# Ledger of designs, part 31: VH-VL binders against eRF1 methyltransferase catalytic subunit MTQ2 (MTQ2)

Target 1, 221 residues: eRF1 methyltransferase catalytic subunit MTQ2 (MTQ2), of Saccharomyces cerevisiae (q03920)
Amino acid sequence: MLPTPYVKCDYDKVYEPAEDSFLILDCLEKEHDFLKQKFGNRLAIVCEIGSGSGIVTTFLMQNKIIPQENSIHLAVDINPWALEATLDTAKLNSCKSSFLEVIQADLNSSIRNNQVDVLIFNPPYVPAECVPDVPGSREEADQWLDLALLGGKDGMAITDKLLRQLEQILSPDGVAYILFCARNKPKEVIKRFVDTYKWNVKLIETRKAGWEVLSVYSFTR
Below, E stands for the ipSAE of ESMFold2; O stands for the ipSAE of OpenDDE; V2 stands for 0.75 times the mean of E and O plus 0.25 times the DockQ between their complexes.

## First folded at step 27 (VH-VL; framework fv_axatilimab)

Design j1 (from m1 with heavy chain W105Y; at its last look DockQ between E and O 0.59; V2 from the best seeds 0.00; counts 0 for: pae O 4.1 > 2)
Fold by OpenDDE, look of step 27:
Structure j1 (fold): chain C 221 residues (1-221), chain A 123 residues (1-123), chain B 107 residues (1-107)
Amino acid sequence: as target 1 above (221 residues)
Amino acid sequence: EVTLKESGPALVKPTQTLTLTCTFSGFSLSKYGMGVGWIRQPPGKALEWLANIYWDDDKYYNPSLKNRLTISKDTSKNQVVLTMTNMDPVDTATYYCARSYYRQYTGYPFDYWGQGTMVTVSS
Amino acid sequence: DIQMTQSPSSLSASVGDRVTITCLASQKIRSYLAWYQQKPGKAPKLLIYKASSLQSGVPSRFSGSGSGTDYTLTISSLQPEDFATYYCQQYYDTPLTFGGGTKVEIK
């Protein structure tokens, strides 16, 4: 088992790693050989959208899921506190900053097209009345946390937005790992991608964690 | 200020159905994350969770009592109702309703409680 | 079901004493644990949530710690008003379950 990074962040401002985070780590560990074989011999762009505490990005870096010399990590988050947390967490775990870039952005809005070889997305998936607005100030800590959690009526508002952009985001050989909860009805999403878009979608990992049933799927063309 | 208050019969006969109403104020079950649960406590014994209901009408029951329990809400009245069928003397307890907060598909603890209502099941 | 084993069932202490109550879960509950105080004839009062977070208005002499399956409530200096029964509760999964309680009595 690959080591879990130590996290340094204020959990009043940044999403605390939970079962979903850890499931993603397990997924990446499981996919380690695959990723190494596919991307180990070229410069790979690894992008995490919603880096939060930085635990996933740091996990990728410290464990060299993709060889460090052949990878650039992009950690994207709309929450400025998450960016700081990501940098701090990476530093805490002796990750080289030269291979990490943090970007404040809404989803993939700042990412060039068709460049991401590995995409990781732990979305706000909790059903809510509405998707929270982006806070107007950095000081609204609770509101920033809500952005990390709340995904609209079916918890799919943000996920769907990303899914619509997935082809645009990924390189031709790129792979995306996306987390779902059962209430997101991932089977419907998968059916669409497989039947309509003719993508390859694979269940990588699934786990019941308390009240939640979480799954991580990989998406490839 | 958040308040909850239980109401219902103090005495129920065996095999009868208990209906309890929780009337609350200071919060709404229309708001995301809001929930109300029922907990009972037999005299001199520990607490036992019965059921929860949340803003989206999601319901959870104690499996040991699931077949006997029904929880419902009337958001407009700020009320939650619990029904328990086939009451038995063993069901004699103080029944509490309490507010819960739902987050990440885990229930939060009960942060506000009613004063409780004693229900005695006796012939 | 997740069983919560609370210990001790009762203890006697004096004002000013450090009191420790333990709760053991039958499985990992990932800090989804709450502590309640209940006085005779009253409803339980939330003291601690998420294993170590102090509920608003609760005196700082109360603290919670633990992870995995083992959790502890500590009263650093027992006050006269702290004589009561304390309960732990997990909310990691349904059914929600409580410990058996710990009665803190005056020595």
Scores: ipSAE 0.054, ipTM 0.683, lowest interface PAE 4.1, mean pLDDT 92
Fold by ESMFold2, look of step 27:
Structure j1 (fold): chain C 221 residues (1-221), chain A 123 residues (1-123), chain B 107 residues (1-107)
Amino acid sequence: as target 1 above (221 residues)
Amino acid sequence: EVTLKESGPALVKPTQTLTLTCTFSGFSLSKYGMGVGWIRQPPGKALEWLANIYWDDDKYYNPSLKNRLTISKDTSKNQVVLTMTNMDPVDTATYYCARSYYRQYTGYPFDYWGQGTMVTVSS
Amino acid sequence: DIQMTQSPSSLSASVGDRVTITCLASQKIRSYLAWYQQKPGKAPKLLIYKASSLQSGVPSRFSGSGSGTDYTLTISSLQPEDFATYYCQQYYDTPLTFGGGTKVEIK
């Protein structure tokens, strides 16, 4: 089993690694041989959307899931504290020689079309009825976090937006790894996606985390 | 101030269906994460979980009683309703409703409880 | 189902004593463990969640510890208002399950 990065950042401002984070790490470890075979002989653009603490991007660099000499890592987050945490986590785990760029953006707005070879997305997957109203002053910090996360019905608002753009984000040989929870109804989502785009979608791993069932799927042309 | 209150019959006959209503204030089931559960306690015995329902209408039942239980909510009335079919004297207990907040992977422990309502099942 | 074995079933103690109650889960529950206090004729009151986090308004003489399958509630200096029945509860997985209870009585 490959080592998990050490993370040391301010969890008042940045999402703490949790069961969803660790499932993604395990999926990337499981996919190591596939990714090495597919991208190990050429330059690969590796992008994480929603980098948070930087644990996933650092895991990829630390363990050379795509060989370091052949990879450029992009970590995207709208939260500037997450971008700082991502750089700090990489430094803490001796990823000094890795090519890492952090990008402050909403989703993939700054990413060149059809150039991402490996995409990792741990979306805001938790269902919500609506965007919370602005409560009294003591609730303002929670409102900022809630306003930054749009789950909508079934928790799919942000993920659906990415899926509609996936054709334009991934390179011809690219692969995306996207996390779902059971409340997202991933089988129905994948059926609609495949009917529209004729892509290959594969379940990589599923895991019970408490009451929740999490799953990670790979998306390829 | 968060409050919950159970209401329903104090006495039911064997084989009848029990219907209990939890009426609450100080929180709403329309808010992300909010939920209500039911727990019972036979006289002098330990607590037994029955069912939970959350803001997104996701429901969890004790599997030993699943075929007898139905939980539902009316968010506009701040109410949660539990029905239990085919009551038996062993179901004699105090029934509580309580608040649970769902955070990502689990429903968190019951932080506010109703006072409880005693239900006796007897001829 | 995750079974919770609580011990002792009862104990007698004096005001000022240190009291320790143990809860054993049948499988690892990753610190998703709560402790409740219940006085006669009243609903349970949440004391501790996530094995060691003190609920708001609960006196600091209550503490929780443990990991994996083994969990402990400690009352560092028992007070007159602490004579009650205590329950542990796991919330790692459904069905939610409670320990059998520990009745803390005056010696």
Scores: ipSAE 0.310, ipTM 0.685, lowest interface PAE 2.9, mean pLDDT 86
ESMFold2 (binder alone), look of step 27: mean pLDDT 92; pTM 0.946

Design j2 (from m1 with heavy chain T106V, light chain T94L; at its last look DockQ between E and O 0.62; V2 from the best seeds 0.00; counts 0 for: pae E 3.4 > 2)
Fold by ESMFold2, look of step 27:
Structure j2 (fold): chain C 221 residues (1-221), chain A 123 residues (1-123), chain B 107 residues (1-107)
Amino acid sequence: as target 1 above (221 residues)
Amino acid sequence: EVTLKESGPALVKPTQTLTLTCTFSGFSLSKYGMGVGWIRQPPGKALEWLANIYWDDDKYYNPSLKNRLTISKDTSKNQVVLTMTNMDPVDTATYYCARSYYRQWVGYPFDYWGQGTMVTVSS
Amino acid sequence: DIQMTQSPSSLSASVGDRVTITCLASQKIRSYLAWYQQKPGKAPKLLIYKASSLQSGVPSRFSGSGSGTDYTLTISSLQPEDFATYYCQQYYDLPLTFGGGTKVEIK
């Protein structure tokens, strides 16, 4: 198994790597040969939305899951503490910062030009009455953590927004990896998505975490 | 101040359906993570978990009680109702409702309990 | 189902004694373990969650330890109000299951 990045950041402000994070790492390791086949001969644009601690982006970079060294890794988060943590985690694991860019943005608002070759999204998937408001200052630590966790009705408010935009985000040969929990009802979500957009959706891995079942699906045209 | 209180009949005849109501205050089941569970304890015996219900209407039942249990909530009344069918003298116990907070893929242990209500099943 | 084997079923101790109660899970539960105290005629009271985290308002003489399948509740210096029955409970997986209880009595 490929080495897990060393992570050190303030978990009062940034989502701590947990079972969902590690499931995504395992899925990317399983998909390594597929990604090499797709992108091994050219530079790729890799985007993680909701980078948090930076563990996923750093795992991709340090293990060369995307083999061309000059490929660009974009880490997007609305939480400024998460952007700092992502840079720190990459540096701590000897990843070259010249190929990593952090972007403070809500979802993918600055990346909608069919340029992303690999998209990774661990959404706020926990069901809640509503999606929290973006905090007014960097110093509202509890509010930043709630934003990382709470996904509104059925836990799908943010994920549904991304799914409606996938066609605009991914390059023609692009692939997205999106995490769900069972409360999100992913099989129903995927049926609606495929009926609407006629994409290929594949279950990569499912894992029991406590009382919950987590799953990661790949999305391709 | 978080409080919970169980209400329902003290005596039930065999084969009847037991309905227990938990009325609570100091928290709301519309709030993310909030839930209520039911636990029973036969006289002089250990605790046995029955069911939990959470803010998003997810429900969890002890499978050892077959399909005898139904749990429901009325968030506007701050109530949770447990129904248990086909009662038998072995179901004689004190029944508790208690609060559980769901986070990080598990329901946390019961941090606030009602006083309990004794239910006797006898012919 | 995850079986919780609690031992001893009872013990006798004097005020000031160190008391240790054990709880064995039939499979690894990743420290998703709680300890409750119950006095006669009263509802259980949560003492410890996540195997070692002390619930607010619980005296520091109570501590929890262990990992994997083996867990321990320790009372470092038994007080008169600590004579009660203690239960462990796992919450790693459903159904939620309790140990059989340990009654701590005055010697």
Scores: ipSAE 0.279, ipTM 0.686, lowest interface PAE 3.4, mean pLDDT 88
Fold by OpenDDE, look of step 27:
Structure j2 (fold): chain C 221 residues (1-221), chain A 123 residues (1-123), chain B 107 residues (1-107)
Amino acid sequence: as target 1 above (221 residues)
Amino acid sequence: EVTLKESGPALVKPTQTLTLTCTFSGFSLSKYGMGVGWIRQPPGKALEWLANIYWDDDKYYNPSLKNRLTISKDTSKNQVVLTMTNMDPVDTATYYCARSYYRQWVGYPFDYWGQGTMVTVSS
Amino acid sequence: DIQMTQSPSSLSASVGDRVTITCLASQKIRSYLAWYQQKPGKAPKLLIYKASSLQSGVPSRFSGSGSGTDYTLTISSLQPEDFATYYCQQYYDLPLTFGGGTKVEIK
């Protein structure tokens, strides 16, 4: 078992690693050999959208899921506190900053097209009446947390947005790992990608987490 | 200030249906994450969870009592209603309503409680 | 269902004593554990949530610890107002379940 990074964050401002986060780590561990084989011999762009505490990005770097010399990590988050947390977490775990870039952005708005070789997305998937607005200031800590959690009426508002852009985001050989909860009805999403878009979608990991069932799927062309 | 108060009959006959109302203030069940639960406690015994309802009308029941329980809310009145059918003397207890949160698909503990209402089931 | 086994069922202590109450879950509950205090004729009061987080307004003499299946409530120095019954509760999975309670009595 690969070590879990140490995280020290203000959880009033940044999403605390939870079952979903840890499931992603397990997924990446499981996919380690695959990722190494596929991307180990070339410069790979690894991007996490919604880096939050930085635990996932740090996990990738610390454990060299992709060889360090052959990887650039992009940690994207709309929450400025998450960016700081990501940097701090990486530093805390002796990750080299030269291979990490943190980007404040809404989803992939700042990412160049067809460049991401490995995409990781832990979406806000909790059902809510609406997707929260971006806070006007850093001081609205609770609102920033809500952004990390709330995914609209069916919890898929943000996920769907990313899914629609997945082809644009990924390199030709790129792979995306996306987390779902059962209530998000991932089977419908998968059906669409497989039947309509002709993508390859694989269930990597699934786990009961409290009151819900979480799953991570990989998406490839 | 958050407050909750239970109301209903103090005495119920066996086989009858108990209807309890929780009236609360200081929060709204229209707000994301908000929930209200019912917990009962027989005299001198431990607490037993009965049911929860949340802002999105999601409902959860104790499986042991599921067939007997119905929980509903009236957001406009800040009320939650619990009905329990086929009451038996064994159901004699203090019934509490309490506020809970829902986050990351986990129900948070009950942070505010009503004073409780004693319900005796007797012929 | 997750069973919560609380121990001891009762204990006698004096003012100033360190009191420890244990709660054992039948399965891992990943710190989704709460502690309540209940005084006679009163509703339970939330003391600790997420195993170790102190609820607002609760004195610092109360603390919670533990992980996995084993959790502990500690009162570092028992005060006169602390004589009560304490309950643990898991909220990791449904149904929500409580421990059997621990009555803290005056020695």
Scores: ipSAE 0.353, ipTM 0.761, lowest interface PAE 1.9, mean pLDDT 92
ESMFold2 (binder alone), look of step 27: mean pLDDT 92; pTM 0.950

Design j3 (from m1 with heavy chain Y102W T106V; at its last look DockQ between E and O 0.59; V2 from the best seeds 0.00; counts 0 for: pae E 2.9 > 2)
Fold by OpenDDE, look of step 27:
Structure j3 (fold): chain C 221 residues (1-221), chain A 123 residues (1-123), chain B 107 residues (1-107)
Amino acid sequence: as target 1 above (221 residues)
Amino acid sequence: EVTLKESGPALVKPTQTLTLTCTFSGFSLSKYGMGVGWIRQPPGKALEWLANIYWDDDKYYNPSLKNRLTISKDTSKNQVVLTMTNMDPVDTATYYCARSYWRQWVGYPFDYWGQGTMVTVSS
Amino acid sequence: DIQMTQSPSSLSASVGDRVTITCLASQKIRSYLAWYQQKPGKAPKLLIYKASSLQSGVPSRFSGSGSGTDYTLTISSLQPEDFATYYCQQYYDTPLTFGGGTKVEIK
């Protein structure tokens, strides 16, 4: 079992690592050989959208899921506190900063097209009346935290947005790992990608987490 | 300030249906993440969770009592209603409503409670 | 269902004493554990959530610890107002379940 990064951040401002985060880590561990084989011999762009505490990005880096010399990690988050947390977490775990870039952006808005070889996405998936607005200031800590959690009416508002852009984001050989909860009805999403878009979608990990069932799927062309 | 208050009959006959109303203030069930639960406590005994309802009308019941319980909300009135059918003397307890949150994939603890209402089931 | 075994069921202590109450879950609950204080004729009061997070307004003499299945509530120095019944509760999964309670009585 690969070690879990040490994380220390203000969880009033940043999403606290939880079962969804840890499931992603397990997924990446499971996919380690695959990722190493596929991307280990070339420079790979690894991107986490919604890096939050930085636990996933740091996990990738510290454990060299992709060899460090062959990987650049992009940690994207709309929450400025998450960016700080990501950097702090990486530093805390002795990750080299030269291989990590943190980007404040809404989803992939700041990422060039077709460059991401490995995409990790832990979306806000909790059903809510609406997707929260981006706070007007950094001091609105609760509002920033809500952005990490709330995914609209069916919890899929943000996920759907990302899914629609997945082809644009990924390199030709790229792979995306996306987390779903049962309430998101992932089977419908998978069916669309498989039947309509002709993508390869694979269930990597599934786990009951409290009141929900979480799953991580991989998406490839 | 968050407040909750239970209301309903103090006495119920066996086999009858209990209807309790929780009226609250200081928060709204229109707000995402908000929830209200019912907990009961027989005299001198431990607490027992009955049901929760959340802002999106998602409902959770104690399986042991699920067939007897119905929880509903009226957001406009800031009320949550619990009905329990086929009451028995064993159901004699203080019934509490309390506020909870939904976070991530779990319902959070009850941070505000009503004073409770004693319900006695007796012939 | 997740069973919560609380111990002891009762204890006697004096003002100033360190008091420890334990709660054992029948399965891992990932720190989704709360502690409540209840005084006679009153509703429970939330003290601790997420195993170790102190609820706002709760004195610092209260603390929670533990992980996995084992959790502990500690009162570092018992005060007169702390004589009450304490309950643990898991909220990792439904049904929500409480411990049997621990009555802290004056010695």
Scores: ipSAE 0.274, ipTM 0.747, lowest interface PAE 2.3, mean pLDDT 92
Fold by ESMFold2, look of step 27:
Structure j3 (fold): chain C 221 residues (1-221), chain A 123 residues (1-123), chain B 107 residues (1-107)
Amino acid sequence: as target 1 above (221 residues)
Amino acid sequence: EVTLKESGPALVKPTQTLTLTCTFSGFSLSKYGMGVGWIRQPPGKALEWLANIYWDDDKYYNPSLKNRLTISKDTSKNQVVLTMTNMDPVDTATYYCARSYWRQWVGYPFDYWGQGTMVTVSS
Amino acid sequence: DIQMTQSPSSLSASVGDRVTITCLASQKIRSYLAWYQQKPGKAPKLLIYKASSLQSGVPSRFSGSGSGTDYTLTISSLQPEDFATYYCQQYYDTPLTFGGGTKVEIK
């Protein structure tokens, strides 16, 4: 198995890598040959939405999951602490051979340009009555963690927004990897999505985490 | 000022169905993460978990009792109801309801308990 | 099911003694372990969660430690109000399971 990046950041302000993070890493490792075959002969634009600690983006870079050395890695997060953590994690794991840009943005507001070749999204999937407000300042640390976790009704408020925009985000040959928990009712979500859009959706991996079940699906045209 | 209180019959005959109500205050099951569980304790014996229900109506049952237990909530009344069918003298115990907070993948330990209600099952 | 083996089942101690109670899980539980205190005729009271975090309002003489499968509750200097039965409980997975209890009595 491919080495996991070392992460060192303030977990009071930034979501700590956990079972969901590691499931995504394992999925990307499983998908390594597919991604290499699909993007190995050109520079690719790789975007992680909700980069958090930077563990996923760093894993992609350090293990050359996207094989072209100068492919562009975009790490998007609204949490300024997460953007700092992402840069620090990449540096800590010696990822200087790859281009990484961090973008402070709400969800995908800056990437609706049909240019993203690989999208990774570990959404705030935990059900809540509502999605939390964006904190008023960088120093409201506990509120930043709530944004990383709480996904509104059925835990799908943020993920549903992303899914509605996926056509505008992905390049023609693009692929998205999106994580769900069982409370999100992913089979129902995927049926609704496929009924609305013409996409291929494939279960990559499922894993029990505590009392919950997590799953990662790939989305391709 | 979180409080929980169990109510229901003190005496039940074998084969009858037990219905217990937990009435609570100081929190609401409409809030993210809030949940209530039921735990019993036979006289002089250890605690045994029965069931949990959470704000999103997700439910967890002890599998050794699953076919006998039903848990439900009425969020507007701040109540959780446990029904246990086919009672037997071995089910004689003190029954507690208690609060559990959910985060991500687990329900957290019971931080507030009711006083308990003793239920005796006898012929 | 994750079995919780608690030892000793009872112990006798004097005020001021250091008391140690152990709890062994049948598999690793990643510190998802709680300790409760229960006095006769009363409901349990949460003392410690996540193996080592003190619940609000719990005196600092209580501490928890351990990892993997092995967990310990320590009372650094036993007080008269500490004579009770203590239970561990894992919440790593369902069903939630408790240890058999440890009764701490006056010597």
Scores: ipSAE 0.386, ipTM 0.734, lowest interface PAE 2.9, mean pLDDT 88
ESMFold2 (binder alone), look of step 27: mean pLDDT 92; pTM 0.948

